# VH-VL binders against FAD synthase (ribL), part 1

No score or structure here was measured in a lab: all are predicted.

Target 1, 153 residues: FAD synthase (ribL), of Halorubrum lacusprofundi (b9lsn4)
Amino acid sequence: MTRVVAQGTFDLLHPGHVHYLEDAATYGDELHAIVARRTNVTHKPAPILCAEQRRDMVAALTAVDEAHLGHPEDVFVPIQRLDPDVIVLGFDQHHDEADIAAALAERGIDCRVERASGRDPRYEDELLSSGDIVDRILKQRGSDCDGAREGQR
Unless a header shows other numbers, all headers, positions and changes below count from the first letter of the chain; antibody chains are not in Kabat numbers.
F stands for the ipSAE by ESMFold2-Fast; E and O both for that by ESMFold2, at different seeds; each is averaged over both directions (binder to target, target to binder). V2 = 0.75 x the mean of E and O + 0.25 x the DockQ between their complexes.
[cut] marks letters that were taken out.
The coordinates of atoms that the task and the answers printed are left out; those that the model quotes come from them. Centres of patches stay.

## First folded at step 2 (VH-VL; from d6 with heavy chain S105R)

Design d6a
Fold by ESMFold2 at other seeds, look of step 5:
Structure d6a (fold): chain C 153 residues (1-153), chain A 121 residues (1-121), chain B 113 residues (1-113)
Amino acid sequence: as target 1 above (153 residues)
Amino acid sequence: EVQLVQSGAEVKKPGESLKISCKGSGYKFTTYWIGWVRQMPGKGLEWMGIIYPADSDTRYSPSFQGQVTISADKSISTAYLQWSSLKASDTAMYYCARPYKYGDRYAFDIWGQGTLVTVSS
Amino acid sequence: DIVMTQSPDSLAVSLGERATINCKSSQSILYSSKNKNYLAWYQQKPGQPPKLLIYWASTRESGVPDRFSGSGSGTDFTLTISSLQAEDVAVYYCQQYYSIPHTFGQGTKVEIK
């Protein structure tokens, strides 16, 4: 039995997340997804949704066998706990495969590091990032509200 | 020296609560799973469940789910096995054990001395 | 749950003779990409906790005498004591740690004939 780990923020779910997790699942028998806590998201804006909600949404995806909260202080705690056979990085994740492999070896984790394939947009209006979703919301709800009563005030 | 030291024998009545302990020393307690194993008088070994103290991730055998609570206090390097209401069928020797390596898919190398729990009317 | 079945339940062997204990899992416990079988053997003497003898089906734990050996793969495993000593009188358990719950076999009592 091959245990696979994928990890990410998984804020506002989009087809890029689904593709990543589906591709990761192909590497083994059980896919465990680790959902980053807000305190561990330092490379981009803080997530909109709380970690528990993000975990629950990821757990509902068909490709995912279990979803876990990340550890607030040490991102390797759940990885050591699970002792996976394969870790699959997202296509665009900033982690270097060699750096992850070195960190795993330092901790005595015998684990292969792979990287998921990318997902191109499949239709014109598809949004493939949480940031794009936020931008769309602001344009549609913020701009329309501001301009809706132009001649009335 | 890596060791697990369990609390002493207990004699209880049905319906009473009980919490027994397993203290780890000589290693970094938080980064190793701790398991609990039951052995009823004259019977074999039964895997009950495991806990990862760093984040309290806990996994139970289906046979023990809802029957016991496994917990840990990492500030004092101690794991616990707890009953809210003991039954006579809980009479057994209880061992805690630790795998030799990080991760849950390793054999148990370090065992506690055991805690005998006797539940009788 | 993966069921682990040992045979025999009890074994009487003369001092210095070979003792053989079998363990069968209800499904494969081999991780084929690393060629690892998730099987351990334990020895338990009266009044003592279990002691790890063998892990990964065939790797002896530190301090375990060479007369103990493990073999097998997939679903069928064997513990062999090549020359039984008086101190080897114990109950022996196999365990799979492939999937939760990490079930034990029912045990095999080894005694002097």
Scores: ipSAE 0.035, ipTM 0.697, lowest interface PAE 7.7, mean pLDDT 89
Fold by ESMFold2, look of step 3:
Structure d6a (fold): chain C 153 residues (1-153), chain A 121 residues (1-121), chain B 113 residues (1-113)
Amino acid sequence: as target 1 above (153 residues)
Amino acid sequence: EVQLVQSGAEVKKPGESLKISCKGSGYKFTTYWIGWVRQMPGKGLEWMGIIYPADSDTRYSPSFQGQVTISADKSISTAYLQWSSLKASDTAMYYCARPYKYGDRYAFDIWGQGTLVTVSS
Amino acid sequence: DIVMTQSPDSLAVSLGERATINCKSSQSILYSSKNKNYLAWYQQKPGQPPKLLIYWASTRESGVPDRFSGSGSGTDFTLTISSLQAEDVAVYYCQQYYSIPHTFGQGTKVEIK
């Protein structure tokens, strides 16, 4: 059994997340997804949803065999526990494959590093990021939006 | 130098609770799974479950799920096996064991000496 | 759960003769991409904890005498003791660690005939 790990925030699920996890699943027999804790998300806005809810939503995806919460202090704890054969990075994740491989080797994890393919847009007006979804919500339904309608009669 | 030392033999009555221990030394306790194995009198070995002490991730054999609790206290390098209400059928030798490498998909190379639990009135 | 079945349940072998123990899994425990069989053999002498003899089906643990050897692949595995000695009187167990739960075989008792 080839064990694959994917990692991400997975806040407001969108087709980009599903594509990433489906592509990651093709690298092996078991896909384990690690859902980042809010305290570990420092490179972008904090997630809207709590970690347990995000984990449960990811676990429900057909491509995912098991979903795990990240460790609050050391993001490598669940990775070492799982001892995966492959880690698949998201298409747009900034990490260099060689740097990740080096970090894994330092921890004694014999693991191949791959990167998922990008998702082509399929539908008009499709949103492929949690940030875009949040922005759309605020523009259309936010009380603080500049587009607020005129006052009541 | 690497060793697992278990708590001493126990004699109990049905319905009593029990917590037995397994202390690891000579290695980094938090980064190795540790497992429990039951051996009933005159019977073979039964894999009960494993725990990863760093984050307490715990996996049970279906036969033992809900029947026992496996836990760990990483501050004292100790794993535990616990019953809330012992039955006579819990009479057995209990071993803790560690795989030879970090992941869960490895054979057990370090074994504790065993803890004999006797449950009778 | 993967069921591990050993045969025979017990055997008696003359001192210096060959002992053979078979272990069969209910499904393949070969990880083909790494060419590894997730099978271990343990020895348990009277009054002692189990001792690892063989892992990966055929790799002998450090300190284990070379008269012990493991073979087989997929679903069929064998432990061979090429020249039985008095200290080899024990119960021998196979175990798969391919998937949780990591089930053991029922054991094979080896005696001097």
Scores: ipSAE 0.299, ipTM 0.770, lowest interface PAE 4.6, mean pLDDT 90
Fold by ESMFold2, look of step 5:
Structure d6a (fold): chain C 153 residues (1-153), chain A 121 residues (1-121), chain B 113 residues (1-113)
Amino acid sequence: as target 1 above (153 residues)
Amino acid sequence: EVQLVQSGAEVKKPGESLKISCKGSGYKFTTYWIGWVRQMPGKGLEWMGIIYPADSDTRYSPSFQGQVTISADKSISTAYLQWSSLKASDTAMYYCARPYKYGDRYAFDIWGQGTLVTVSS
Amino acid sequence: DIVMTQSPDSLAVSLGERATINCKSSQSILYSSKNKNYLAWYQQKPGQPPKLLIYWASTRESGVPDRFSGSGSGTDFTLTISSLQAEDVAVYYCQQYYSIPHTFGQGTKVEIK
């Protein structure tokens, strides 16, 4: 059985996440998703949802056989634990495939690195990023979410 | 020298608790799975479960799920097998073992010396 | 669970003769993408822990004598001791490590005739 790893933040789930995980699942028999801890998300805004909730939501997706929390200090801990055959990077993930392959080789992990295909929008009003979802919420619900109080200066 | 050294033999009564240990040395303890194997008197080997000490990911055989607790303390390079209430049927030799490479799908190349647990009626 | 069945349960072999032990899995344990069979053989002498002899069905562990060899694929596997020696009296176990739980065969006791 071919073991595949995908990883990401998976904050507010959207069709882009589903596509990524479905595409990753096609590379093997068993898809493991690693959900990044807040401490490992340093290149973009912190996730809205806690890691345990994000892990549980990802685990519920049909394409995912098991979901795991990332390690707070060393992102390679769960990868080495799983010893996967394939790691599939997200279409827009900033990591260089060569750098990931080098890090895997240093750990003796015999693993192919692939990159998932992108998902084009299918509907005019479709949101395909957590940032777009947050922006929509703020536009439609933002004053109520800011914790505004009457009379305070 | 890579070694797994287990705690000494135990003689217990039904209903008592017990925690036996397996200390790893000569390698990076946190980056290898460590497993437990039971051998009842005159019987074969039974795979009980494995733990990854770096993050405590633990997997049990269905036959042992809920019957024992596997844990590790990575600060002292030690894995544990624990019963909250021993039964006479827990009388057996218990081995810890580690695979020869990172990852959970490798053969066990290093074995502890075994811990004999006797639970008398 | 994948069931591992060994045959025979015991065998007696004259010194210097060939001993053959069979192991059958209830499901294929061939990892087709790597072309590897997730099968190990262990030797256990009285009062000792098991010792790894063979992994990946046919790869001999370091320090294991040449007279031990493993063969087979998929569901049917064989351990062969080409010329039995006195120190080979032991119980031999196969194990699959393809899927959890990593089940063992019931063991085969090898004796001198």
Scores: ipSAE 0.128, ipTM 0.730, lowest interface PAE 6.6, mean pLDDT 90
Fold by ESMFold2 at other seeds, look of step 3:
Structure d6a (fold): chain C 153 residues (1-153), chain A 121 residues (1-121), chain B 113 residues (1-113)
Amino acid sequence: as target 1 above (153 residues)
Amino acid sequence: EVQLVQSGAEVKKPGESLKISCKGSGYKFTTYWIGWVRQMPGKGLEWMGIIYPADSDTRYSPSFQGQVTISADKSISTAYLQWSSLKASDTAMYYCARPYKYGDRYAFDIWGQGTLVTVSS
Amino acid sequence: DIVMTQSPDSLAVSLGERATINCKSSQSILYSSKNKNYLAWYQQKPGQPPKLLIYWASTRESGVPDRFSGSGSGTDFTLTISSLQAEDVAVYYCQQYYSIPHTFGQGTKVEIK
């Protein structure tokens, strides 16, 4: 049994997340997704949703066999615990494959590192990032969508 | 020397609580799973569950889920097996064991000496 | 759960003779990509904890005498004691660690005839 690990924030789920996890699942028999803790998300805005909710949503995806919370202090703890055969990085994730492989080797983790393919847009108005979803919400909820204010009808 | 040292034998009445311990030494306790195995008098070995002390990830055999609690205190390199209300059927020898490598998909190479739990009225 | 079934339940063997214990899993425990079978054998002497003998179906644990050997793949596995010694009187267990729960076989008691 080939155990695959994928890792990410997985805040507001979108088709890019689904593609990533489906692609990662093709590398083995059992896909484990690690959902990052808020304290470990330092390269972008903090997630909107709590880690437990994000984990539960990811666990519901067909491609995912189990979803896990990341460790609050050391992101490698769940990776070492799982002892995966393959780690699949997201298409746009900021880590270099060689750097991740070196960090795994230093920790004694015998694991291949791969990177998922990107997802092309399929629809004219499709949103493929949590940031774009947040922006859409703010645009629509920050304005009166029915066009009415006192005296406008 | 890598060792697992368990707490001493226990004699209890039905309905009492109990927490037995397994202290690891001679290795980095937090990076190895610790498992618990039951052996009823004159019977075979039963895998109960495992815990990863670094983050307390705990997995139970379905037959023991909800029957016992497995926990660990990584600050004192100790794993625990706990009952909130003992039954006579809990009478058994209980072993803790460690796999020979940090992942869960490995055989147990280090075993504790066992803790005999006797529950009778 | 993967069921592990050993045969025979007990075995009486003369000193110096071959003892053979079989273990069958209810499903394959072979990781074919790495050719690894998630099977272990343990020896348990009276009043003692189990002792690991064999892992990965055929790899002998350090310090285990070479008269102990493991073989088999997939669902069918064998522990062989090529020349039984008095100190080999014990109960022997197989275990799969392919998936949780990591189930044991029911045990095989080996005695001197």
Scores: ipSAE 0.195, ipTM 0.741, lowest interface PAE 5.9, mean pLDDT 90

## First folded at step 5 (VH-VL; from k1 with heavy chain K28S Y102F, light chain I100L)

Design k2
Fold by ESMFold2 at other seeds, look of step 6:
Structure k2 (fold): chain C 153 residues (1-153), chain A 121 residues (1-121), chain B 113 residues (1-113)
Amino acid sequence: as target 1 above (153 residues)
Amino acid sequence: EVQLVQSGAEVKKPGESLKISCKGSGYSFTTYWIGWVRQMPGKGLEWMGFIYPADSDTRYSPSFQGQVTISADKSISTAYLQWSSLKASDTAMYYCARPYKFGDRYAFDIWGQGTLVTVSS
Amino acid sequence: DIVMTQSPDSLAVSLGERATINCKSSQSILWSSKNKNYLAWYQQKPGQPPKLLIYWASTRESGVPDRFSGSGSGTDFTLTISSLQAEDVAVYYCQQYYSLPHTFGQGTKVEIK
């Protein structure tokens, strides 16, 4: 058995998240997803949803065998606990593969680092980021919206 | 010296609560799972579950889920096994044990001395 | 759950003779891609906790005498004591750690004949 770890915020789920996790699952026999705590999300807007809700949603995805909360202070705690064979980074994640590999080696974790493929849009109005979903909600349901859409449908 | 030291023997009545302890020393307590194993009188070994002290991730054997609580206090390097209401069938020797590596699928290389729990009317 | 079955339940062996204990799992505990069998053997003497002897089916734990050896793969495993000593009188358990819950065999009592 090959154990794979994937990590991310997984705020408002979208097809990009599903693609990442499905691609990560192809690297082994069981996929563990680590859901980042709000305190560890430092390079983008804070997540809308609480970590427990995000973890539960990720756990429901077919590709994911287990979902875990990240550690508030040391992101490597759940990785040590799981002792994975492979860590798969997201296509656009800001981490350098070599830096991650070095940090794992310092902690005695014998683990290969890979990066998932990207996903191109497949549908006309598909939203592939949590930010785009938020923008759509604000456009359609924002408090400053005059001339709200009307119709009998 | 790497060791696990358990609390002393207990004599209890059915319905009473109990919390027994397992203190680890001589190693990095928080980076290894700590497991609990039951041995009923004259019987074999049964894995009850284990906990990862660094983040309290806890896993139970289905036979013990809801029957006991496994917990840890990493500030004092101690794991616990707890019953809210003991039964006579809980009479057994209870061991804590540590796997030889920090992953969750490894054999147990360090064992506590055991805590004998006797539950009788 | 993976059921572990040992045979025999008890075994009487003369000092210096070979003792052989068998363990069978209800399903394969071989992780084929890593070529690892998730099988351990433990020794338990009266009034003492279990002691790890063998892990990965055939790897001897540090400090365990060379007379102890493990073999087998998949579902069928064997612990051999090549020359029984007086201090080897104990109950021996196999254990799988392939999946949760970890499960033990029922034990094999080894005695001097």
Scores: ipSAE 0.354, ipTM 0.781, lowest interface PAE 4.1, mean pLDDT 90
Fold by ESMFold2, look of step 5:
Structure k2 (fold): chain C 153 residues (1-153), chain A 121 residues (1-121), chain B 113 residues (1-113)
Amino acid sequence: as target 1 above (153 residues)
Amino acid sequence: EVQLVQSGAEVKKPGESLKISCKGSGYSFTTYWIGWVRQMPGKGLEWMGFIYPADSDTRYSPSFQGQVTISADKSISTAYLQWSSLKASDTAMYYCARPYKFGDRYAFDIWGQGTLVTVSS
Amino acid sequence: DIVMTQSPDSLAVSLGERATINCKSSQSILWSSKNKNYLAWYQQKPGQPPKLLIYWASTRESGVPDRFSGSGSGTDFTLTISSLQAEDVAVYYCQQYYSLPHTFGQGTKVEIK
């Protein structure tokens, strides 16, 4: 039995997240997903949803055996606790597999690093990122919030 | 030297609270699970649960879920087992133990000396 | 929960003779991707905490005498003491650590005949 770890923000869930987790699950028998804390998301907009809600949503996905919160100070804490056989990076994650493997080995974690396949859009107007979902909401509902739709009956 | 040192024997009445301790030394306390094992008088070993001190992730045997609280204080390298209301059936020897490697799928290689808890009316 | 069943419950063996203790799990505890059986054996002498003897079903812990050996795979495991010594009088426990909750066998008491 192979333990697999996947890690991500998993803010507003979309089909890209589901594909990533389903692909990661194929690498072993037990898939653990680590949901990043807001404090660890530093180079893009903060997630919309709190970590506990994001964890609970990920835990409900069929492909996921257990979902965990990341550690606010050290991202490797839950990875050491789980001691996985495989870590699967997301298709678009810009980590170097070799650098991640080296960081894991430095910490005594004997773990392969793999990368999930990408998911092509399947439907017209399908959104495959949390950022795109946020943009769509602001575009369609921002005027309503600003009162730009006065006169609707 | 890697050691787990437990608090001393306790004599209590039913309904009283109790918190016993297990202090680890000689290793990186936060990166190993610390488990608790009960041994009732004349009986075998029962795994109660364990805690990962670095993030306080805690797992209980179904038999003990809701019956005890496992906790840890990283700053003093100490794990705890706690009852809010003791029963006579809690009379037992309690051991803490550490697996030989980080991760939740390893055998226990270091054991505390045990804490005898006696609960009598 | 994985149930661990030991046999016999009690065993009397003459000094220098072979002692054999069996442990059966209710399901396989072989982790096929690692080719490892998640089975440990512990020795507990009177008034002492348990002591790890064997892990991975057959690997002796550091400092454990060669007369102790573990064997078996899947669901059936054996602890063998090839030549029983007086200091081997103890209760022996098997334990699975394949999945939570980690479970112990009920114990086998070994004594001198």
Scores: ipSAE 0.511, ipTM 0.830, lowest interface PAE 2.5, mean pLDDT 91

